VH-VL binders against q95uq1. Designs and how they scored, part 28

Target 1, 197 residues: q95uq1
Amino acid sequence: MSDNHEEESNVPAYVPGKHVSVDQLKQQDAEDEALKRYKESLLGTGVHAPKDDPRKLVIKEMKIQIEGRPDTIYPLDTKELIKEMKTKPFVLKESCHYKITLTFNIQHDIVSGLKQTNTVYRKGIKVSTEKHMLGSFAPQALAHSVTNPRHGWEEAPSGMLARGSYTAKVVFTDDDNEEHLSVEYAFSIKSDWKSDD
Below, E stands for the ipSAE of ESMFold2; O stands for the ipSAE of OpenDDE; V2 stands for 0.75 times the mean of E and O plus 0.25 times the DockQ between their complexes.

## First folded at step 6 (VH-VL; framework fv_sonavibart)

Design Q4 (at its last look DockQ between E and O 0.52; V2 from the best seeds 0.57)
Fold by OpenDDE, look of step 6:
Structure Q4 (fold): chain C 197 residues (1-197), chain A 124 residues (1-124), chain B 103 residues (1-103)
Amino acid sequence: as target 1 above (197 residues)
Amino acid sequence: QVQLQQSGPGLVKPSQTLSLTCAISGDSVSSNSAAWNWIRQSPSRGLEWLGRTWYEDMWYNDYAESVKSRITINPDTSKNQFSLQLNSVTPEDTAVYYCARETYDFLSGYFDYWGQGTMVTVSS
Amino acid sequence: DIQMTQSPSSLSASVGDRVTITCRTSQSIDSYLNWYQQKPGKAPKLLIYAASSLQSGVPSRFSGSGSGTDFTLTISSLQPEDFATYYCQQSYTFGQGTKVEIK
């Protein structure tokens, strides 16, 4: 029995606010200049979402940052690139320090209470699940970036039992449990950085 | 085509060791893309996974908790086979035993090839 | 421990019938539900893997669907050779089986 340590990250209990549409937000308190500025800062002026893309969350990039190593960047602009990522596992040296940055655009509306669920598998068996509350995101001109962990580094597992190939799925859901995105990726934990070519 | 051929005795006395072998053809026991499993079936317990072995730079094993203290699954690379040993058997271990190849669709494992099965009866 | 519940435990059907078997799991695991067919005296045969992927050589009348905790195996038009017991599997847990019998 692999102790599925569901590390519930002590993310403060996010109380889902009432979903307010961008349009509603724009109409609310139009007389309050400070609020208008705040809204403009959040929503930007004139960020029009593509009419032909109904998605609210559009992933752009996944970046693996490893301390002392060059970054691994996965462009995720297309479905093909997302599929391709599965075939390009990144390597984590045991006990290395790493973090993952996801870059994405929000369009059409505010995504409230965005949650990232990361599930890791080894030989088809779930070995871990991590949940991260990312927050609420509004459409803006610049892509959003979230890094996990938010502060510091994650340490890669170590030891003979940790070494091997892994697959993972990250799912992005909002407060309404709507799935906006799922991404599958692969990685290996090794004793050294030498790719077994 | 992958084939699994089982061999071993069909009768074991209580407290003895059940021993089965699964010979692999069309694949390697040391394949990095597969795991090699033992599964048994009985009317009382249905299909029950017992354990697996696989190679990934080193040999790994997973065992079901129900048999963990009594089970050993060993690969034999020289013969391209793997074995099951189940110690201290009781009548509750009476079942049809299957070896199976486990393969993966990224996140999903499945048993795509099975041995023919071996009926093992534990009786005095 | 993962619990698998198949329904029904048995059913009677005729050749040409649409047959639906359901499997409920106690845990939501992404795309890790497989279906097997077993005939008397034979080993289980893989039909569907990853909830909906048809195993090579399996007739197209077999299909799998579902997500989360609820999955379904469908036989669109039952053939004489399809009378068997069917099992769902997630991780290392198998369902109790569904016996499809001739009506």
Scores: ipSAE 0.664, ipTM 0.826, lowest interface PAE 0.7, mean pLDDT 89
Fold by ESMFold2, look of step 6:
Structure Q4 (fold): chain C 197 residues (1-197), chain A 124 residues (1-124), chain B 103 residues (1-103)
Amino acid sequence: as target 1 above (197 residues)
Amino acid sequence: QVQLQQSGPGLVKPSQTLSLTCAISGDSVSSNSAAWNWIRQSPSRGLEWLGRTWYEDMWYNDYAESVKSRITINPDTSKNQFSLQLNSVTPEDTAVYYCARETYDFLSGYFDYWGQGTMVTVSS
Amino acid sequence: DIQMTQSPSSLSASVGDRVTITCRTSQSIDSYLNWYQQKPGKAPKLLIYAASSLQSGVPSRFSGSGSGTDFTLTISSLQPEDFATYYCQQSYTFGQGTKVEIK
């Protein structure tokens, strides 16, 4: 009964205290083709994690959605692209409504209690720290997607003191406080949009 | 090469205003990649940050709480300088005063160029 | 807000010695700590930024390490020109200094 429905995702989550690797699951049911296909459909189109990549969380994309404007999309498929984010700031008009979608794969094992910590700086001074619990995520072929805020929009700050250039660092950790990903990025708050309102 | 050259009187009477100037060469006071700071040093307090100014489409200030009610830092773009005004000085404001350029390693800053220092004595 | 404590406040060393200076912060600052050298009558000079990054023109005998709350400046082989006072700094707070003197 309780309305525990994730409207933005139909991805099964790992139940705490239970550990089953994707490889173990496939091995157990390899001789039953009907059950094998059913399990692969639950995991998307099958799980093809590269054996030489030890990462559990692999970021794919960060998308900034702004009400009434085209999306800004950062591909993050490579280490180089992740490091380049800090040289390619995005712009928010003051008081605009926006939301941010992160797209990532989980591989090898379930990540339990994934959380993000986002710290924002202005001219060398920490101006905010925000923490969000994202949940637990199982490996699957289709990427996971998380949008913040989950409902509605976030509003960019406004006023002459809020305008300017900001730098930030977002860190992803699990229940054991193991760091899976860290991304540095930049943005600006401006009074108007550049050449496209 | 960036250089900071300080000027201003070294003796100030109590209750008066301390006034110093820092001239910049090799960079612009309105550079959007830097901030311009005043820092003082005394035997009793060590190195003490006083405040800064910087340009990002407009001028901003950031002042230490200990002096916030008495301090003003002003840029002068035509002379490529910035100044310190510290009102209502007491003998406890006796120190060597430095100007310094602040730059950033993305998230946090450091002071990479310093003026030569100005010894300011507050005494009757 | 974040308090900085340098250790030792003073040390005596000879040319050629390995010297270590420690800076402790009251709260975690990750790797955002800087080191400065100051000689008598001169302004401080930046040596290390972001805990371990060597400033341009600084000799490679200087190195920095640490994260969180504990940071170290190391001089691998002390030279005559290294007798000075050393300061750690993060944000707008400086340590009280460590004076490196001739033994």
Scores: ipSAE 0.522, ipTM 0.776, lowest interface PAE 1.6, mean pLDDT 84
ESMFold2 (binder alone), look of step 6: mean pLDDT 91; pTM 0.941

Design Q5 (at its last look DockQ between E and O 0.49; V2 from the best seeds 0.59)
Fold by ESMFold2, look of step 6:
Structure Q5 (fold): chain C 197 residues (1-197), chain A 124 residues (1-124), chain B 103 residues (1-103)
Amino acid sequence: as target 1 above (197 residues)
Amino acid sequence: QVQLQQSGPGLVKPSQTLSLTCAISGDSVSSNSAAWNWIRQSPSRGLEWLGRTYSEDMWYNDYAESVKSRITINPDTSKNQFSLQLNSVTPEDTAVYYCARETYDFLSGYFDYWGQGTMVTVSS
Amino acid sequence: DIQMTQSPSSLSASVGDRVTITCRTSQSIDSYLNWYQQKPGKAPKLLIYAASSLQSGVPSRFSGSGSGTDFTLTISSLQPEDFATYYCQQSYTFGQGTKVEIK
């Protein structure tokens, strides 16, 4: 661990690059210090990565939460489980409120600017493409969780034309457009629920 | 073995309606795993998708924007067929018309069975 | 709306030649690219789907490769029955074709 400290007794004769006021630095520095200390405690307690696994992002679970109903949980910690998602579609009742939580580990290095791109199809025709910035994530022992939407709920579409079966692909990339994960999955929008879901 | 057999007139006058039928054997027009398409081919435009129909919990249609205001594709489940109607035709609608079955590799579709083709000429 | 550029527009080849045809897309389509063969007076026939999957009954001398924006169809040893026009397709858009002719 390094703790960088800069002595501010000197005002430079020229400004090498961007320079902000001392008041702005102190306010920004206080916020940065708290966040920095929190991040350092997390990093210092755990980068426990398998030596023979080169993946930076290891997905563990996708959870679909539906307001007023039990969660639907997909374990995704093997390639077989990821491939099986497309054979186990989840059901959304039209107009229901839902959100999706992803649980994953980061290992080896920081993943900067992780973004998901979700593309939904109806029998070969692209219906939508949505991109969500998830953030930057450091390696740590505890899994990270990200929920979309961050606040509140998404609402499933409704009406006769919205009902039906959908297929989708979600891709996770970083700021350098390196792909870390791709998952194909399926869902349907129905007028009513099944009794066990 | 899936086979698609087309029928319909090969000569249509301008401003009239082009009507074609595609009969299916070896599969059902109501199959949840397929969609039923019309595609045409001309020297000036090449292969051009026109539209499709398919069954799920109800019947759905998708049409190419270039013909969307003039096209209708209908299934006939009792005869295991589907049809094309293209209204207000012009000489630019002169082409060989194909029906085709679409199937899917999960996200993406491809046309694995085609009808024999029907040459349609739009001329006075 | 994805544009596709198929090249060459035509080529002349002899029986036994290795033939390569390319299809370039205006944006990435992953592996959603299909190839068809068409002989005069006949409907197109599916050869390759999903960029590289060989359709049942298609000879193994045909192969497909590529991803993203660049795709190829290869005929490893051209046979007399392979003289035809070849089309790439993704979604509901077709390339303009490549005619393979006898030298």
Scores: ipSAE 0.567, ipTM 0.804, lowest interface PAE 1.5, mean pLDDT 85
Fold by OpenDDE, look of step 6:
Structure Q5 (fold): chain C 197 residues (1-197), chain A 124 residues (1-124), chain B 103 residues (1-103)
Amino acid sequence: as target 1 above (197 residues)
Amino acid sequence: QVQLQQSGPGLVKPSQTLSLTCAISGDSVSSNSAAWNWIRQSPSRGLEWLGRTYSEDMWYNDYAESVKSRITINPDTSKNQFSLQLNSVTPEDTAVYYCARETYDFLSGYFDYWGQGTMVTVSS
Amino acid sequence: DIQMTQSPSSLSASVGDRVTITCRTSQSIDSYLNWYQQKPGKAPKLLIYAASSLQSGVPSRFSGSGSGTDFTLTISSLQPEDFATYYCQQSYTFGQGTKVEIK
């Protein structure tokens, strides 16, 4: 019985707000201070909209943070770097504490209800699926950063059966189920930090 | 070139153990990039995956739920082969049995090399 | 359990015909679907892996496409040696097969 523990992360049921375009938000009467604050909080000081890049979500970096270890950083600025990521697996020591931070830009419009779905495979068999509601993000000058878990650390699996090589795919979707990004990556769970190089 | 050569009896009596061997050439049973599988085919059940064995830091086995209680797949590194043992066979286990190499394109597992197949009949 | 459904179960075609076989999976998958050809008395032969990657040595008239739950194997111009049964596969589940017969 492969208990597909769909750990439904008890993320509070994100009620998708009405998708309001950045343009619509700009046209809404500035008379509502609360709305203005909301707009300011979402849009920051500027809308970044590169003319030659139609993407709404542009990933910049994935950072693996392991307690007591140096960070592993994957630059993801180009399609080539995204493709190369899967060839550079990171190592998790069993029972280590880790978290993953994604850095990305939002362009052109608000991305509402951004969801991260992470699926992990071992030798082509799905071993887990995790879903994280990230929230809504507006274009801003500074890149957005999301860390999972939001608080604390995730514990790497332990035990003889947990050790080994894994592959994974992370997919970013919005409330409309539009896929904005997919990234494949690899990692290993080991008993120690020694790379079998 | 990778080749898989199957051997074993084609007739097994009910309640006995089906035993097959798959000899590997051109690759290693201990390859970290492969898994070694048994698959059977019958008119009633079609192609049915039975299980696999593979090596990483240790040996691992995965078995189909339908045969999990009766199946054993064992590697033999000394002979570069792996075996199938299926206990307590019934006529429902009558099929052509294949060994196959499973390889991967990152997320995708596929069977790129197959044995020649062994027809196994369970009959009194 | 993953269920895979091929369509059609059988078809008749002539040499030179374009043949299309569909495979539907019960679960949305990424590029994990593979296609095999099997001739009578032979083991299955890998044709396409990861939905669209052509296996080495397989003729270019074979192609795979699709995403999510719907996948397609296409033979652009059927040859005499292509009369066989074709199977889709994802993970450890195989389709029921599609028999391509001579018209």
Scores: ipSAE 0.667, ipTM 0.824, lowest interface PAE 0.6, mean pLDDT 89
ESMFold2 (binder alone), look of step 6: mean pLDDT 90; pTM 0.936

## First folded at step 8 (VH-VL; framework fv_sonavibart)

Design U1 (at its last look DockQ between E and O 0.50; V2 from the best seeds 0.61)
Fold by OpenDDE, look of step 14:
Structure U1 (fold): chain C 197 residues (1-197), chain A 124 residues (1-124), chain B 103 residues (1-103)
Amino acid sequence: as target 1 above (197 residues)
Amino acid sequence: QVQLQQSGPGLVKPSQTLSLTCAISGDSVSSNSAAWNWIRQSPSRGLEWLGRTYSEDMWYNDYAVSVKSRITINPDTSKNQFSLQLNSVTPEDTAVYYCARETYDFLSGYFDYWGQGTMVTVSS
Amino acid sequence: DIQMTQSPSSLSASVGDRVTITCRASQSIDSYLHWYQQKPGKAPKLLIYAASSLQSGVPSRFSGSGSGTDFTLTISSLQPEDFATYYCQQSYTFGQGTKVEIK
């Protein structure tokens, strides 16, 4: 009679935190000093929410960092700049080490359980999908930055089959599956850095 | 204007190889902005994508899982055409076969030009 | 595998009628939906790409809408030349078709 102790892996069920609005958080009489400190840490002193922009997440920049190479920076402050980015692919040398940093502002309310989904396409066919749990982000004066990978570098694919042009889409969704942002970009995997001439 | 002209036999015996050719005019088989596809249509299976060929730094092919073991799509740059070979055909391969140009709206491919179609009957 | 389901499979309409065809994907994918028209003995013809973009030379009475898994093709006023079979496509999957017949 082998007692299969099913170790209930108490993976704490990530109970999607109830969307507590910043206003609700402000109204909750912080009788608890710890809660007050937490609120102060999240809300900072100056949540300047632009009255004219209802967006909760506003992308500011995408930065491509390649080991041993200059950074490629895409300003994304306007819709026009976002569109322009699609026409300016960056180059990855095969087997290079790279990472991508997205910089964004959170406005009006806390975005809970933010998830980044990155899908890569080659000629309209999905070649990869990566999902990253980013966490919760509160409105603050300073922009948030998320780097993938969080630690270290990603290695660009190598080989003849990897070379070519790619397109990608990054989507940010919260715990309620609300899409806050989508960004499309293009890149090429090449055998060398010189082929851009 | 882009035109696709198909050629090949309309009758193939079981276990033989179906062979079709698509001649391209108004574009290049080596175009970096296009892919060249074969699609078939039958009453039983509807429109079915079979595969594609396209050029980047090298030639690439993608095939539908349903025919992957039997299909070959080859470009011919000298003639500006591409071909379909489907081996070991059965009556289930009876269909109208189309070549088509695939173009892209960034993340998505669609078929903007089609050949005239070739009815291929697999019959003993 | 993604499945594309069109509704209805067939419909009868008169010249001047508004016709609506629906295409539903079995799952949401980050790919655009496209619409084709096919007449008997002819190859499919592209009508709409990227859900709502009208192909060059296609009459303005054709329009596309939708997002996620649900998409619609609309013919605002059916013309005699519009009697055909219509197909949606996403990635490399086609719908089963909707035949628009004369009433």
Scores: ipSAE 0.723, ipTM 0.859, lowest interface PAE 0.6, mean pLDDT 90
Fold by ESMFold2, fold request of step 12:
Structure U1 (fold): chain C 197 residues (1-197), chain A 124 residues (1-124), chain B 103 residues (1-103)
Amino acid sequence: as target 1 above (197 residues)
Amino acid sequence: QVQLQQSGPGLVKPSQTLSLTCAISGDSVSSNSAAWNWIRQSPSRGLEWLGRTYSEDMWYNDYAVSVKSRITINPDTSKNQFSLQLNSVTPEDTAVYYCARETYDFLSGYFDYWGQGTMVTVSS
Amino acid sequence: DIQMTQSPSSLSASVGDRVTITCRASQSIDSYLHWYQQKPGKAPKLLIYAASSLQSGVPSRFSGSGSGTDFTLTISSLQPEDFATYYCQQSYTFGQGTKVEIK
């Protein structure tokens, strides 16, 4: 997991066996340069590359998707917004189908072997720990997104014992065991949807 | 000020049930912000958490694995109390028993108020 | 399970001394560590929660510090009423105690 799994190329597909006139080659070169500059602006290449922020992973958003209902979206652009997750719990109806998408930027270096560890508590007692390997991510201007589960839906627990309030911590580490992000958050499992959803 | 007052016998014979009660003043046993715990202390085992009860959508219990098959903790909302029953006791259950209120720092609980303690000896 | 080790197991000190007690966890527990004082024949009394937060009514000579695996309780100037046994706690596990005795 120390190797680079990702290759990034923004070069348009080229068909080398095709004969093209000199004028067509100049037009294709111009279009290729415009596309190159567009891609470079997205990646921040050159003298404008940001170097003031040492973080390799910068979280932007957590989205909770519930089958058949509107998404719940937490912007996480600032440390204050990340801290606010403790006081803004989301609601899952028991037995609902859901999934969670995290959106983040990678800067400076490739982050290899990124792992998400999510630990859930009920009034101080740990009730579960789940680990998900997310993969390797290269720096780029546009954010990366990762959805858990990768396919299908997760089902919320049900029954009187499952209903209640939960707190949780999600931690992101790489294959060098460097911690890039830790978020503490809250949620509840309820029998019905209501205004607190 | 929250106060916890314990009552119950100090001597129990082997194989019998240890039964203790904790009366609460200055708070409600039904408080959603607290949980109500039993903790014991002996020279050989030190402080040992036994279990708790708390109210949210319903009443919930959590018990230490070491005693889970023998322990029951119940609230009594009409008297604002909670109890401990520990079945089939042996001399290894000899300890000072404390009730305690638990509150939370998000992921973790701590015990901010304790009862006075009840020495329970299990002996024939 | 996360093991908690207190150090020292006992110490002798004089009134006015600075006393330092440590608690080490076998795995990281962030700042979720709590400190208690217990006098003979009495129940434990909460001193510090969440590593460094003073409980209401606790004198300012008590302070807590640390995060991760290493935590410290400090009594800046020991008073006669501070001779007691001190326990750390994380989750539902307590340390073995540190007895502070008069020298």
Scores: ipSAE 0.649, ipTM 0.855, lowest interface PAE 1.2, mean pLDDT 85
ESMFold2, look of step 8: ipSAE 0.592; ipTM 0.819
ESMFold2 (binder alone), look of step 8: mean pLDDT 90; pTM 0.938
OpenDDE, look of step 8: ipSAE 0.689; ipTM 0.841
ESMFold2, look of step 11: ipSAE 0.550; ipTM 0.800
ESMFold2 (binder alone), look of step 11: mean pLDDT 90; pTM 0.940
OpenDDE, look of step 11: ipSAE 0.717; ipTM 0.860
ESMFold2, fold request of step 12: ipSAE 0.633, 0.623; ipTM 0.845, 0.840
ESMFold2 (binder alone), fold request of step 12: mean pLDDT 90, 90, 90; pTM 0.938, 0.939, 0.937
OpenDDE, fold request of step 12: ipSAE 0.711, 0.702, 0.706; ipTM 0.862, 0.855, 0.859
ESMFold2, look of step 14: ipSAE 0.561; ipTM 0.812
ESMFold2 (binder alone), look of step 14: mean pLDDT 91; pTM 0.941

Design U2 (at its last look DockQ between E and O 0.11; V2 from the best seeds 0.00; counts 0 for: pae E 11.5 > 2, placed apart)
Fold by ESMFold2, look of step 8:
Structure U2 (fold): chain C 197 residues (1-197), chain A 124 residues (1-124), chain B 103 residues (1-103)
Amino acid sequence: as target 1 above (197 residues)
Amino acid sequence: QVQLQQSGPGLVKPSQTLSLTCAISGDSVSSNSAAWNWIRQSPSRGLEWLGRTYSEEFWYNDYAESVKSRITINPDTSKNQFSLQLNSVTPEDTAVYYCARETYDFLSGYFDYWGQGTMVTVSS
Amino acid sequence: DIQMTQSPSSLSASVGDRVTITCRTSQSIDSYLNWYQQKPGKAPKLLIYAASSLQSGVPSRFSGSGSGTDFTLTISSLQPEDFATYYCQQSYTFGQGTKVEIK
């Protein structure tokens, strides 16, 4: 019942100053069954991370959506699948509109200030780097999803110099500059969908 | 170490075909890190890019719009060279013609090696 | 195509002078502008690529700067062998040249 009136301070009072495991949180509020159930729904029902997997961020999928085309979906549930991405390039037609959605789980602890750094290479030379602040993510049973761009579409480069094969590396770090994930992938920019689709 | 050596006639009659060849040493015409260009220079037009050929999985040609209907650039991997053919020439095609190697990054190319140049005069 | 305007069209300078040549583009091109030197009767020679990167074998007295639409080639101490015409280039378009004459 104090939950209703103290709900506005739950996140700051829960998070700041001390890190608490899911088990410890349940124990702190074990006095009231109704309050415990409410707090568990905020943290998810069954938020028990495997103790043998130390990763805080576990990637599940990368999806490339292209306006007017079928989606390209990369399952990334295993190290083998993540490693294979570089050998399975996706194709962008020049000037096409696209967006990329990453799906991941957070386990063990909150990840604060998650940053995505994406670096693109052409012919072995770094040609661009883009950084995005993604925010903070709590452990939960349902996966988190981040789409770039958040609104609208990104436009692929165009012209004779833009066409060709690219490799890229995306890295996720937190406020403490701890690296949680690194994925290498590949794509090509082509003049038309008809050539090698 | 890369050298481009040009050859071809310096006098061409109007309506005929200008034909030049660029031989490459120190690199390969099929290199996946380069493109092979023809550029000309005249008092009236300055330095003017005409076109290129390159290999990236397939052979590609890109031509300047001003000459696209008249130009052909071909690689010859067995001789490690590439050619220029410009059909239906007029006196406005009088220029010094250069071949050049293009190295490029993401959105830009630069010409790091040039042939010696061939003065071509189109006159009756 | 993006138009390239060089300034000045010509200049005269003495050995040891600092020389500055500018190239203005009709629209923003990030930092991917190149500079070439051409001596009479010779092919152009690449000096600087990507606005500020010095090509191998080019003397350190040459430098480049700029981004967007305004780019500069600088010769910090002009030498007798620097008598030449200088061109900027982006994509497949060249500037009209700047002739540097040594007094």
Scores: ipSAE 0.006, ipTM 0.499, lowest interface PAE 11.5, mean pLDDT 80
Fold by OpenDDE, look of step 8:
Structure U2 (fold): chain C 197 residues (1-197), chain A 124 residues (1-124), chain B 103 residues (1-103)
Amino acid sequence: as target 1 above (197 residues)
Amino acid sequence: QVQLQQSGPGLVKPSQTLSLTCAISGDSVSSNSAAWNWIRQSPSRGLEWLGRTYSEEFWYNDYAESVKSRITINPDTSKNQFSLQLNSVTPEDTAVYYCARETYDFLSGYFDYWGQGTMVTVSS
Amino acid sequence: DIQMTQSPSSLSASVGDRVTITCRTSQSIDSYLNWYQQKPGKAPKLLIYAASSLQSGVPSRFSGSGSGTDFTLTISSLQPEDFATYYCQQSYTFGQGTKVEIK
């Protein structure tokens, strides 16, 4: 039994504000200071609602940042690109410092209490699950970006037991447990940056 | 086509070691896209996964908790085979033993090729 | 530990019948459920992987569906050669099997 270390990221306890729609936010009286702060924090200058796309969350990019190395960027604008990402694993040198940035748009309404769950597998066995509370996001002209970890770097595992090929799934859910997005990706942990190509 | 051919004795005395071999053709025991498994079947316990071996940069093994203290699965790259050793057997270890290749649909593992099975009886 | 429960344990059906077997898992994990057919004296044969993907060479009358914790294997029109025991599997746990007997 692989000890599924659920590393709960110490993201400060995001107190999910009441799920308030953009329309509700516009109608609610300015007298609620908490609501005002919520509006100020979430309401960007423009509500974008494409008529032909009912999705509330649209991923645009996944970026792998490794300290001292060039960034790996996965464009995710299409379903085909999302599928293709599975065939292009990135490499982590053991003990390297890395972080992952997801870029996405919010459409139609506020997504409240967005949570990212990242599950990593090795040969079909789950080796880790990480949950990150991202917060609430409103539709805005500029894409949102979330980086994990928020501060600093994650250290890649090291040692003989850590080296190898991995697959992963990241799932985005809101406070209502609605799944907005799932993406799958692959990576390898190696002793060096040389691709055994 | 991938084929798995099992060999080994069908009778083992209590407290002795059960030993089976699975010869691979059409694939490599060192394949990075596969894992090599032992599974047994009995009327009392049904299908029971026992363990696997697979190659990455190194060789790795996973074992079922029920047999972890008694089981060894070893690859032999020179012969393109892998073996099962189960120590200190009891009548409860009487079963049909199967070797199987595990492959993956990205996140999901499944057993796509099986050996013919070996009935192993533990009896005095 | 993952628990797998198949329903029914056994069933009898006629040639041409639609047969449905259910598998319930104790854990909801992504599309890890596989289905196998086993005939007497033979090794299990893979039918469906990843809940709904048909293994190469398996007849199209076999299909898999489901998500979360509830999954189904369907034989759209039972054939004489489909007499067998069927097993679901998730991770390293197998269901107890469903024996399909032909009337």
Scores: ipSAE 0.711, ipTM 0.844, lowest interface PAE 0.6, mean pLDDT 89
ESMFold2 (binder alone), look of step 8: mean pLDDT 90; pTM 0.940

